VHH binders against Phototropic-responsive NPH3 family protein NPY3 (NPY3). Designs and how they scored, part 2

Target 1, 272 residues: Phototropic-responsive NPH3 family protein NPY3 (NPY3), of Arabidopsis thaliana (Mouse-ear cress) (q9fn09r205to476)
Amino acid sequence: DWWVEDLAELSIDLFKRVVSTIRRKGGVLPEVIGEALEVYAAKRIPGFMIQNDDNDDEEDVMEQRSLLETLVSMLPSEKQSVSCGFLIKLLKSSVSFECGEEERKELSRRIGEKLEEANVGDLLIRAPEGGETVYDIDIVETLIDEFVTQTEKRDELDCSDDINDSSKANVAKLIDGYLAEISRIETNLSTTKFITIAEKVSTFPRQSHDGVYRAIDMFLKQHPGITKSEKKSSSKLMDCRKLSPEACAHAVQNERLPLRVVVQILFFEQVR
Short names: E, the ipSAE of ESMFold2; O, the ipSAE of OpenDDE; V2, 0.75 times the mean of E and O plus 0.25 times the DockQ between their complexes.

## First folded at step 1 (VHH)

Design c08 (framework vhh_5c3l_4)
Fold by ESMFold2-Fast, scan of step 1:
Structure c08 (fold): chain B 272 residues (1-272), chain A 121 residues (1-121)
Amino acid sequence: as target 1 above (272 residues)
Amino acid sequence: QVQLQESGGGLVQPGGSLRLSCAASGFTFSSYAMSWVRQAPGKGLEVVSDISYSGGSTTYADSVKGRFTISRDNAKNTLYLQMNSLKPEDTAVYYCATLYSSGWYEPFDYRGPGTQVTVSS
């Protein structure tokens, strides 16, 4: 809507009062309120859409933290009111501004409701300066845990196996891609953390384990100094029987893999 | 252009020894894992031994473990299989093999023409 741009010029307090009044009167879809929040965030929060490190000083951060906390408090309760991408952008901003646990917990819960809508780039969340890693991998683990917990509850109470399996398959694909990319760009990713995240989605339905193989290979490529035990533990994440013929051919000539895994792939190809 | 050529096979008595060689050309031999694969009369292919690109890691099928030793000389582009305590069950055509992939989607299965090993019963 054209009036959404006009609302973005208001102070956060006035914006909140106007939006609250509109919602109280009714007649506006939750999705339109979601749009107004997203346009406001894009206009008023530096780096929100571009996801850059544009943090000038501590005093500016306090003001932006307050603004973000207010926007989160205004999110409509309806699942379809806002996109998963918008929620993740709010989460990225909350990490950058070091917002309180309540806001991060609520955003993580809401993202968990629709994690299958996210893309790999959405999950590349930068950690604050002075951390052990450049990217915040623990927050991604939290998002996966939220998805798993909520999906398990739905499985127990109201079994929609086909829908749940589709969501799980999409999240497995997402996390396989995330693990491959984070392994490439995050030099301080530990073997333990890689395995922990991969195991959370290991039982999810997949058409093949090619994505799992790619993630493992990228991790091994960027971490040549890990032990033989660590290589074996990482390689156990994939089921060699579920690799495509092209992935098998790639894996057999792949010297980063434990030789036992290569032998296993060759044996399975002979009995296919 | 990729070529693998085995040699060293022959007729041997049970308990005897043979050393197989595989000369490789047309690819960067030192960058690829190599395998010895055999096919006994009327049977399918069996992978008997594998070696990493550096020679630092080797594996063996249970049927040959403790009797066969795989090795390589990257300076000579040559793969070896030392076969000791040979049994009639080891009678097969032995192939030098590698799986080469120029990309994710076009794998090439490179095998030599094979060398016959016959162990008298």
Scores: ipSAE 0.005, ipTM 0.091, lowest interface PAE 11.4, mean pLDDT 81

Design c09 (framework vhh_5c3l_4)
Fold by ESMFold2-Fast, scan of step 1:
Structure c09 (fold): chain B 272 residues (1-272), chain A 122 residues (1-122)
Amino acid sequence: as target 1 above (272 residues)
Amino acid sequence: QVQLQESGGGLVQPGGSLRLSCAASGFTFSSYWMSWVRQAPGKGLEVVSDISGSGGSTTYADSVKGRFTISRDNAKNTLYLQMNSLKPEDTAVYYCAKDIYGSWPLEYMDVRGPGTQVTVSS
């Protein structure tokens, strides 16, 4: 709408008052309110479109934290009101400004409602300085847990098996891609964490396990110091029967895989 | 826009050497695995070698291991393939490819250069 840009010029207090008044009077779609929040955030939060690790002085950080907390409190309850990408940008900002648990919990819950809309790049959330990892992998695990919990509730209610299966398939593809990418760029990713995340989506529908194999292969390539037991445990995440001919051809010559896995792949390739 | 441009191919005798280059633009080069992929006449695509974003990890197809060396210069956004002890079976079009999700051709086939022809014959 034409007024959305004008609202972005207002102080946060005035912005909140105007949006609250518009919502009370009705006649505006939740999606339009969502748009107003996104335009406001993009204009008023430094680095909102790109996560910024640089610290401003303490006063600026406190102001940004308060601004972000206010915007999160104004999110409409309707699922379709805001995009998953916008919610993840707010989550990235909450990590950068060190916001409290309440805002992060609400954002995680909302992202879990539509996690299938995210892309791999969205999930590459930088951790605060001084931690063991450069990227915040625990936060991604929380998002997956939210999706699983909410999907299980929908399954129990028998609301729509086909829609739930489609969402699960898209999230499986997303997480397989995320695991491959995070394995490549995060040198401190443990075998335990890799397996834990992969197992959360292991039962989800998939057309093939090529994505799972790529994630395992990338993890093994970038973590050459892991034990034979760790390699075996990681390799068990994939179903050799669900690999494409191209994946089988690559895996057969892959010296990083346990020999027993290569033998299983050769066996199942022969019975196709 | 992601752009990849290969160069350095040509005609060489068996036992000879060639160095391929790939100039990359339109993305953060140092953040992605890069691959060399080849296609021999009448055959499918074969992943020859790949290299991690930092250059710290490399893999090679068994057919080229010990003969080919992959490297990169992140300051110049350039990928290299040093090919030694070339054999007639190395004759193929060689492609530079960006890997978003892993080392599989299917995952990154839409992000490859136009290729450079390598012919090994006497």
Scores: ipSAE 0.014, ipTM 0.222, lowest interface PAE 7.4, mean pLDDT 82

Design c10 (framework vhh_5c3l_4)
Fold by ESMFold2-Fast, scan of step 1:
Structure c10 (fold): chain B 272 residues (1-272), chain A 125 residues (1-125)
Amino acid sequence: as target 1 above (272 residues)
Amino acid sequence: QVQLQESGGGLVQPGGSLRLSCAASGFTFSDYAMSWVRQAPGKGLEVVSDISGSGGSTTYADSVKGRFTISRDNAKNTLYLQMNSLKPEDTAVYYCAASDYEFEWGTDDYYMDVRGPGTQVTVSS
């Protein structure tokens, strides 16, 4: 809407006052309020739309922290009011500006409500400088845990099983893709962390384990120094019976896989 | 160092045309599938078009089929997007993105490995 862009020119205090007044009047859809918040964030938070925010100015960081906390407090309660991508960008900014645990917890909760809408790129969240990894993998683990917790509560309330299974399948696909990509770009990703994340979605419905195999192969390819025991543990994550013919053809010539895994794949391929 | 730099964005009237370019450096350009991705305010990233490393295969989002054409010049390490019959709905920041296509066997998903800083396209009368 035309007025949404005009609101982005206001100070955060005036923006909050105007939005609060609009919400009190009740004449505007939650989705329009969500749009106003996203446009405001995109104009006022450096690097927000680029997803590579490296703001190190201490004075600016304090101002941006307050602005971000105010925007989070203004998020409409309706699930469809904002996109999952927008929530993840707010989460990325909250990590960069060192926002309190309450803001991160609320954002994680909201992201967990609709994690199936996220893209692999959304989950590539930069860690604060000085850590062991460039990307914050623990935060992604937290998002998965939040999704699991909320989905289990919906299952207990006799909600539609087909909708929950669809969401779980989409999240499994998302996390398989995330593990493949993070394995490629994060050299300090440990075998333990890779397995821990993969295990969180291991029981989710899948039509094939091609995505799991892709993740394992990328991890092995980019981490050639790991032990034979670590390679074996990682390879156990996939069910060789659920691989496509294309994946099997790739796997049987893959020198990175343990020999026992290749033999198992050959066995199952021949009994099809 | 892998670098992608978009250019060619700007203000255009509905029904007009624009040609976006993306200059790539720091990697073997022909080994990578390339995409144009856009983001309108209030929305997530939308993959507009993909092209294989050789240029032999292309795909388009339903919203742009018949209007946009993706192409590449591997000798110049440059990706292009020809945008015709532009609509107000095409207003977005357009990003160039690269991915390793060898990794995508047996799946329909395409993952963005790296993307440029983007170029703004505004379609308005």
Scores: ipSAE 0.007, ipTM 0.209, lowest interface PAE 9.2, mean pLDDT 81

Design c11 (framework vhh_5c3l_4)
Fold by ESMFold2-Fast, scan of step 1:
Structure c11 (fold): chain B 272 residues (1-272), chain A 125 residues (1-125)
Amino acid sequence: as target 1 above (272 residues)
Amino acid sequence: QVQLQESGGGLVQPGGSLRLSCAASGFTFSSYAMSWVRQAPGKGLEVVSDISGSGGSTTYADSVKGRFTISRDNAKNTLYLQMNSLKPEDTAVYYCAAPSLEELWDYFSGQMDVRGPGTQVTVSS
């Protein structure tokens, strides 16, 4: 829409004044304000859509940091005003521009409200250069913790088990997929971190543990130097009783799994 | 030809500390997980601690958790075990162990990996 594009041509100060005036007058849905913020961010923040870290100019970085902080401060409080994908793009930019703790905490809280809307690619957030890992796994752990904390509070206050279970199931699927992908692309992922993240969603409803098994297998494949104790601890994350016939057929031929786990799978498959 | 040589054992009083070292050769040290295992007089083998090839992941037996720290220096092909707050029940021969490259092990068998000759740790007054 042309008027949204015209707003994106304004300086951040003018954009903030115009948006604040629109909100004060009322009559505009929070989703429309969210759209204006997203269009502004996409047009004014270099690399926002493609996660480009090419900007080394200190003056540009400070300007981008200030711009991002202002946009975060303008986010409507209504949960449905902006997409989870947009919030994660803002979070990725906040990491790249080294924004303060306040902005990252607010974004993490908002993402936690709707984490089930994210995809695996959204969670592949690059870490600042010079760290132990290429991807920021700690930030993903924080997002999961926010979701867990918020759903626990909702469970205590709300009698709607079906909706909460569906949300938890979708996040479990998301995190199973994330663990498989991060295990494939991040060779410095520790067994402790892999297990810690998996355990946070271990009690969530699932139709099968095929996703958990795939994540474990990808981790074992990319980390052949782990101990027998680490293999055992990682394998305990899956419930052999919840594996599909296809997963069972794969697992019983899988030399990366501890023999005990293969035996357990064979026994439980017999009773199906 | 895998070779493992432990050192650093000795006689120490309860509450004391010792640091064990294991010099490894004959294989690509950084590519393999390593363990410290011990055998007390008249008892079976106990896995004390494990460490991944990169050093990024460690595990400990409940009996030593919070008191012992495993580490490695891949540039020197050396494995370490820092033992603090030693107790009489820690008295054992301590072995450096590397994974068997040729054998399939049953979880219930408790069979050990390739190990060095061991170093004696005695905790007494």
Scores: ipSAE 0.000, ipTM 0.162, lowest interface PAE 18.1, mean pLDDT 81

Design c12 (framework vhh_5c3l_4)
Fold by ESMFold2-Fast, scan of step 1:
Structure c12 (fold): chain B 272 residues (1-272), chain A 123 residues (1-123)
Amino acid sequence: as target 1 above (272 residues)
Amino acid sequence: QVQLQESGGGLVQPGGSLRLSCAASGFTFSSYAMSWVRQAPGKGLEVVSDISGSGGRTTYADSVKGRFTISRDNAKNTLYLQMNSLKPEDTAVYYCATHYWKLGSSRYAFDIRGPGTQVTVSS
């Protein structure tokens, strides 16, 4: 809507008052309110599309935190009112501005409702400076846990719902892609953390384990110093029987894989 | 008034190089992180590269890593994108963007994109 851009020019207090008045009068879809919040956030929050702390000082951080907390409080309760990508951008900002645990918990809960809509880039959330990793992997683990918890509750309500299986398949694909990407860019990712995250989605339906293989291969490629035991544990995450012919052809020439895994792949190829 | 003006686009053959520039005015350029964002025909927006206000941190999309280099000259209020080994898939309108906002002040609302410059990679 045309007024959405104009509202983005207002102070946060005036923006909140105008939006509250519009909601109180009714006649506006929750999705339109969501759009207004997203446009406001994109114009008013530094680095909303990309995390950036280069020019933040203490006064800016305090104002940014208050602004973000106000926007989160204004989110419509309707699931379809805002995109998963927008919620994740708010979460990224909440980490950067050191918002309270309640805001982060609410955002994580809402993201968990529709995690299947996210892309890999959405999950690359920068950690605060001074940690062992550049990216906050623990927050992604929390998002997966929220999705798992909510999906289990949905399964209890309707065990015949094929929609849950579709959502799980999409999240498995998302997390396989995330693990491949984070393994490529994060040299301090531990084997334990890689396995923990992969195991959270291991029972989800998949058409193939090609994505799991790609994630394992990227991890092995970027972490050449891990032990033989760690390589074995990581490789156990994939089911060689579920690899495509293309993945099998790649894997059998892959010097990074444990010999036992290559032998298993060759065996299953032979019996086909 | 905040202004961003992209330039340097044009027609180039695959494997060629181009250097894009973005002239910024109306704000303290060195205080703002800057991005190059592109939109290919029929596709959505893709963030190509980011650079911090100081120039100390840069990021690149996987599609351009190793081929593109973002840089800035804060003394000249100019952002650059050096594009090497160009591919037909790099054909897009390229935009200079700032995502920075001074909170609590209506005076500092910024457009997140400049007017753009067309890059066409074809034989």
Scores: ipSAE 0.000, ipTM 0.089, lowest interface PAE 24.0, mean pLDDT 80

Design e01 (framework vhh_8emy_2; at its last look DockQ between E and O 0.01; V2 from the best seeds 0.00; counts 0 for: pae E 21.1 > 2, placed apart)
Fold by ESMFold2-Fast, scan of step 1:
Structure e01 (fold): chain B 272 residues (1-272), chain A 122 residues (1-122)
Amino acid sequence: as target 1 above (272 residues)
Amino acid sequence: QVQLQESGGGLVQPGSSLRLSCAASGFTFDDYAMHWVRQAPGKGPEWVSSISWNSGSINYATSVKGRFSISRDNPSKTLYLQMNSLRPEDSAVYYCAKDEYWDSSGYEFDYRGQGTQVTVSS
């Protein structure tokens, strides 16, 4: 729509008032309102669409925080009104601007409703300040918890088992990929946190555990100093019986894996 | 640290064949999947093909499927791309890239070296 570009030039207060008036009069789909919000955010929030190092010298953090909080408050209640990617960009901005818990909670809830639409890159959310980790891993754990809660609620309704299993399979694949990437790029990822996140999706349906093996291998590769006990605990996450022949071939020559795991893989391969 | 050196490009006629090579060093070659990526002037990078650590899994972009063949020689730490039935639209700088994982299911990979220019003219 042509008007969404023009609205992006307005102050946040005027933008809110105009959008509210349009909604009150009716005749506009929630998806169109969602588009207007996304275009507004892309133009008015620095770095929203493209991760760049262009910092405004002024940096009125309070104004950016207020703007983001207002946009979140304007999100239509309809699930189809906005994409998961847009919600995650809003969440990333809320972390950067240190927005209140209410905004982050609402965004996390909405993201949890459609987490299966996210990509691994979407979940690489930078932590604020100068804490121990560069990436905010706790927020990803929260998103998984929201997905689990919403899916359990859906299971109690209509008995939508096939749809829920598909969503769970997609989220398992997403989180396996996320764990592999965060293990590669986040040097301060603890074994406890890695296992905690992996266990949240461990019961989800999967055709293979190749993704789980990839995550474990990357974690072991990037954390060579962990104890034998920690290696054993992380390796227990994968079901050796569900590894592809190619993954088995790689694993049996993999010196990073505990010997017991290699022996188990060799044993199960003989049963095939 | 990681070094990738592409070679084998050149100027050829449509319908011709070329074999590209990529010599790898600075990492355990047989522990990673490898990719070929190309970039034409004024366009973004286009993924061409991938091969897993032991050649057990091979994939091609739709635009080159049936014409190109990827292979690797782990002992010599070399990646190859055999290009047959070349078309003008195949003209690009070809880069080899190391995956972050042993299979081609990595989230992202980095391109190294200057690439090798392939020009398919008239």
Scores: ipSAE 0.512, ipTM 0.800, lowest interface PAE 2.0, mean pLDDT 87
Fold by OpenDDE, look of step 2:
Structure e01 (fold): chain B 272 residues (1-272), chain A 122 residues (1-122)
Amino acid sequence: as target 1 above (272 residues)
Amino acid sequence: QVQLQESGGGLVQPGSSLRLSCAASGFTFDDYAMHWVRQAPGKGPEWVSSISWNSGSINYATSVKGRFSISRDNPSKTLYLQMNSLRPEDSAVYYCAKDEYWDSSGYEFDYRGQGTQVTVSS
C-alpha cells in the first residue's frame, strides 16, 4: 500500500503514534501493520536488508537500538502478522545493536513459532564483536527451545499430530543444515555445543538421517583434533538405520567416522 | 537411480542472459546441496555455484559473482542458474551436480548430469 511507504518517512515517534492510531481505529489487517513495520525497518535501520559493517559510531548504535526496540514493541500479536524473514532480520539487528534481552526474547519466541520457515542463512546470526565465536550459536539454541515449547503447547491443545510432526521434521532438517554450515564456517564451534544443538532435534521425526550425517561429517572434517570420545558422541546423533543408500555408501568409506559406526552401517545394509 | 538433466544452454551474444535448468530425480532433492560446474574445452572442471537444500547458503565462484544467480525449486526438484552479462569466457558445458556439501571444497561431486552447452560468441 502506498501509505506504507509514506509512513516510512516519519520519525519513529510519529510512526509509532500513527500506527497505534490505525490499530485502534481498526479495519487494518495485522499483516498490513507488519508490512508497514518491515518497510520502516528496511528504510530506517542501517544494514537491515544487507549487513553492512560500517556503523562504528556508538551514538548511532544507541539510536538504532532504540529504533529497533520500538519496532519490536509494535509487532502485532497475531502470529501471521509478520514473516519469519522479517523477524529474523530484526533478531539479527537486535543482536548487532545489542538490544535488550526482552526484545530478543520476544523475537526468538516469534521466530520459534515459525522456525520451519527459516533457512540456514537465517540462522547464521553474527555475534557481537569480541566474542568467542563469529556467530551467535546460543541464539539458535534458544530458537530451537522456543520451537519445542510452542510445539508442546500445541500438542496440549489437541492439534493434529501430523502437522506437528511435519513441522518437527522440517526443523530437524533445518538444524541439520545449520549444523553442517556452522561446522564449516565457525572454527571455534565446540563439540559440546554441536552436540547440544543436535540433541535438541535428535528425537524429531525424519525421513532420513542424511542431514545429520552430513552435519556430523562436516563437523568431524573441520575438527580433526577431537577426542575419540567426542567423535563417538557426535556420531551417536544419527541413526544408521535411517541413512539412505547413498549416505550409507559414503559413510562406509568415511575415515572420519568411528569404525564402530561404519560396522553398524554395514550390518544394517546387509539386513535391508 | 540418480538422474540430473540440464537444459537451457545455447549460443548467445556477449552481454546476453541465459537461464539453465536442471531436472533432478531418483533422490530426495531437498536433502542435498546442488551445484553448477562448468568445463570449457581444454580446461578442467570449474565450480560455478552452490546452493544448500533450503537455499539458506549460496556461494559463487569469483568469476561469476554478481552476474550469475543460483536458485532451486524443491517441490519441482529443479535447479536453476540465471546467467546475466555473459562473456565469451563463460562458454562451457554446464553441469548440474549433487553433493552433500554446498561449499566449494572440491571438484568431485556425487553425481553430475550430461551437461548443457553454453556458447557466448559475437
Scores: ipSAE 0.007, ipTM 0.226, lowest interface PAE 10.5, mean pLDDT 87
Fold by ESMFold2, look of step 2:
Structure e01 (fold): chain B 272 residues (1-272), chain A 122 residues (1-122)
Amino acid sequence: as target 1 above (272 residues)
Amino acid sequence: QVQLQESGGGLVQPGSSLRLSCAASGFTFDDYAMHWVRQAPGKGPEWVSSISWNSGSINYATSVKGRFSISRDNPSKTLYLQMNSLRPEDSAVYYCAKDEYWDSSGYEFDYRGQGTQVTVSS
C-alpha cells in the first residue's frame, strides 16, 4: 500500500496523529495499521532489522526509546494485525533502547499469543552488556511462560483441542530446536537453565522425542564438564519409548549418554 | 567404589560357545538387577540381556534370544552369560552393568570394568 510508505516519512508526532485519525474514522483494517507501524519502524529506527549493541550515545538512546514506546502504544489489539516476527523485533529493540517494563511486558504477552509462529532464530535475542551469556535466555523463559499461561486459559474455556494441541506441538518443536541451538552457541548455558526451559514444555504433545534427544545430545557435547547428577537429570527429559527407530539407533551408539539411558532404550525396544 | 570385572572372552570360530563371568564388589549385589552390554569397535553400546535380583525376570535382545543364557549366583556375587552358536556379529567387548534404580552414581564407566573381548572369526 503506497500511503503506508508516505506515512513513514512523517515525524513521530504527525505519524501518531494521522494514524489515530485514520483509526477513529474507521474503514481501515487493523492489518493495514500494523503494516504502517512495521514500515515506520523499519525506516525510522536505526538497526531495527538487525539488533546492534554499538549504540553508546545516551541521548540518542533516549530519543529512540521514546519513538519505540510510542509505536508500541499504537499497536492494534487484534492478533492478526501484526506478525510474531515484528513483535519480536520490537522486543529486541526495546532491550537495546531500555524501554519501560510495561512495554516489554505487553510485547511478551503478545508474542506469547503467537509463539507457535516464531522460528528458532527469532528467539536468539542478545543479552544486555554485563551478563554472563551472549544471548538472553531469561527473556525466552518469559515468552514460554506467557504461552503456557495463555494455553491454560484456553483449556479452561474448553477451546477446540485440535487447535490448542497443534499450537502446543509447534511450540514444543520450536523450543526443542531452540535448546539445541542455544546449547551449541552459548558457552555459559547452565544445566539448571537448560532443564528449566525444557520442563516448561515437557508435557506438550510431540510426534516423537527425537527433538528432545537432539537437544540433550548437543548440550552434553558442548558441556563435557557437567557433573554426573546433572547429566542424569538432563537425560531424564526424554521419554525413551517415544524415540524413533533412527533416534534409538543413534542413541545406543552415543557414548555421551549415561549407561542407564542406553540400557532403558534397548530394554524398551526389546519388550515392545 | 563399585567394581565389576569381566572375564571369559576370547577368539573363537563361528558356532562356538563361550561363558562370560562378571565378579562384582563394592555394592550389595543381591539388591540389584544386572545387565550385559556389548560394544563393537566404532559402535555405541548394545544391550544384550538383563536379570532381576532373584533371577525371576530374564530378558534378551532379539539378536541373541535362544542362543545366550544369563544367570547369576548371589552368594558368590557373580553374573554369567553363556553364549552359544556364536556369530561374527557377536564380536564385541562385553561389559556387565549394575542397574541404577537404587544408586545414582550414573557415570557410564563407573559401572564397567575394562570388559572382556569376544571375537568370532573363521
Scores: ipSAE 0.000, ipTM 0.107, lowest interface PAE 21.1, mean pLDDT 81
ESMFold2 (binder alone), look of step 2: mean pLDDT 79; pTM 0.798

Design e02 (framework vhh_8emy_2)
Fold by ESMFold2-Fast, scan of step 1:
Structure e02 (fold): chain B 272 residues (1-272), chain A 121 residues (1-121)
Amino acid sequence: as target 1 above (272 residues)
Amino acid sequence: QVQLQESGGGLVQPGSSLRLSCAASGFTFDDYAMHWVRQAPGKGPEWVSSISWNSGSINYATSVKGRFSISRDNPSKTLYLQMNSLRPEDSAVYYCARDLEEWYGESFDYRGQGTQVTVSS
């Protein structure tokens, strides 16, 4: 809408007042309010489109924290008012500005409502400086937990499971892709954390376990120093019976896999 | 040497359609999964879509799902991307990419110069 770009020039206090007045008068869709918030955030928050770790000014950080908190408080309650991508950008900013638990909790809850809309790149959230890992894996685990909790509640109340199954399948695919990518780029990812995250989506509907295999293979490739017990535990995440012919062909040549797993794949391929 | 030559980009208005093509040479096209990847100025590469060697498996990034369609013609060694309902945020250089290990996903290489897509009013 015509006013969206103009509102991005306003101070946060005036922006909040104008948006509140527009909402009180009615006639504007929640999605349009969501667009106004996204345009405002993109223009006013440094590095909003790309997570930026070089902001060391304490006074500027406090101002950005206050700005972000105000924008979060203005989010319309309607699920479709804002994209999952926008919510994740707000979450990335909240980590960078060290916002309180309340804002992060609300953003995580809202992201959990529509996690199936996210892509792998959205989940690559940089940790604050001084941590053991470059990427914040715990925050991604929290988003998955929110999705699981909300989906379980909907399963108890809703007699239709088609929509829930579709969302679960999309989130399983998302997390399989995330685990493959984070295994490739995060050298300090532990076996325990990898397995914990994978297990959270293990019961979700899937057409195949090719994505699970890819994630395991990437983890094993980038973590060659793990024990035989750790390799065995990681490999148990996939169901060899659910691998495509292409994945089976790759896996039987894969020296990174435990011998027992290769033998199981050969056996199930023979009885296919 | 692997060569991938993208074409079909241009300047269009929001809501328009474009069809991108990628001509492959220097390898057995039929043996590899193929990908479309885009990169906007000042941003990192973003995976857009992938297709297996036999078109049996097709995947899309959430941002383009329902609007874009990937396809391939193995006899002509050509990969396609049909882009509908184009948005300003789709503006990028589009590259076609070969999967490094015949394994679909983000593990790929590309040799082409890309084709520029600009969606602007």
Scores: ipSAE 0.000, ipTM 0.131, lowest interface PAE 15.3, mean pLDDT 81

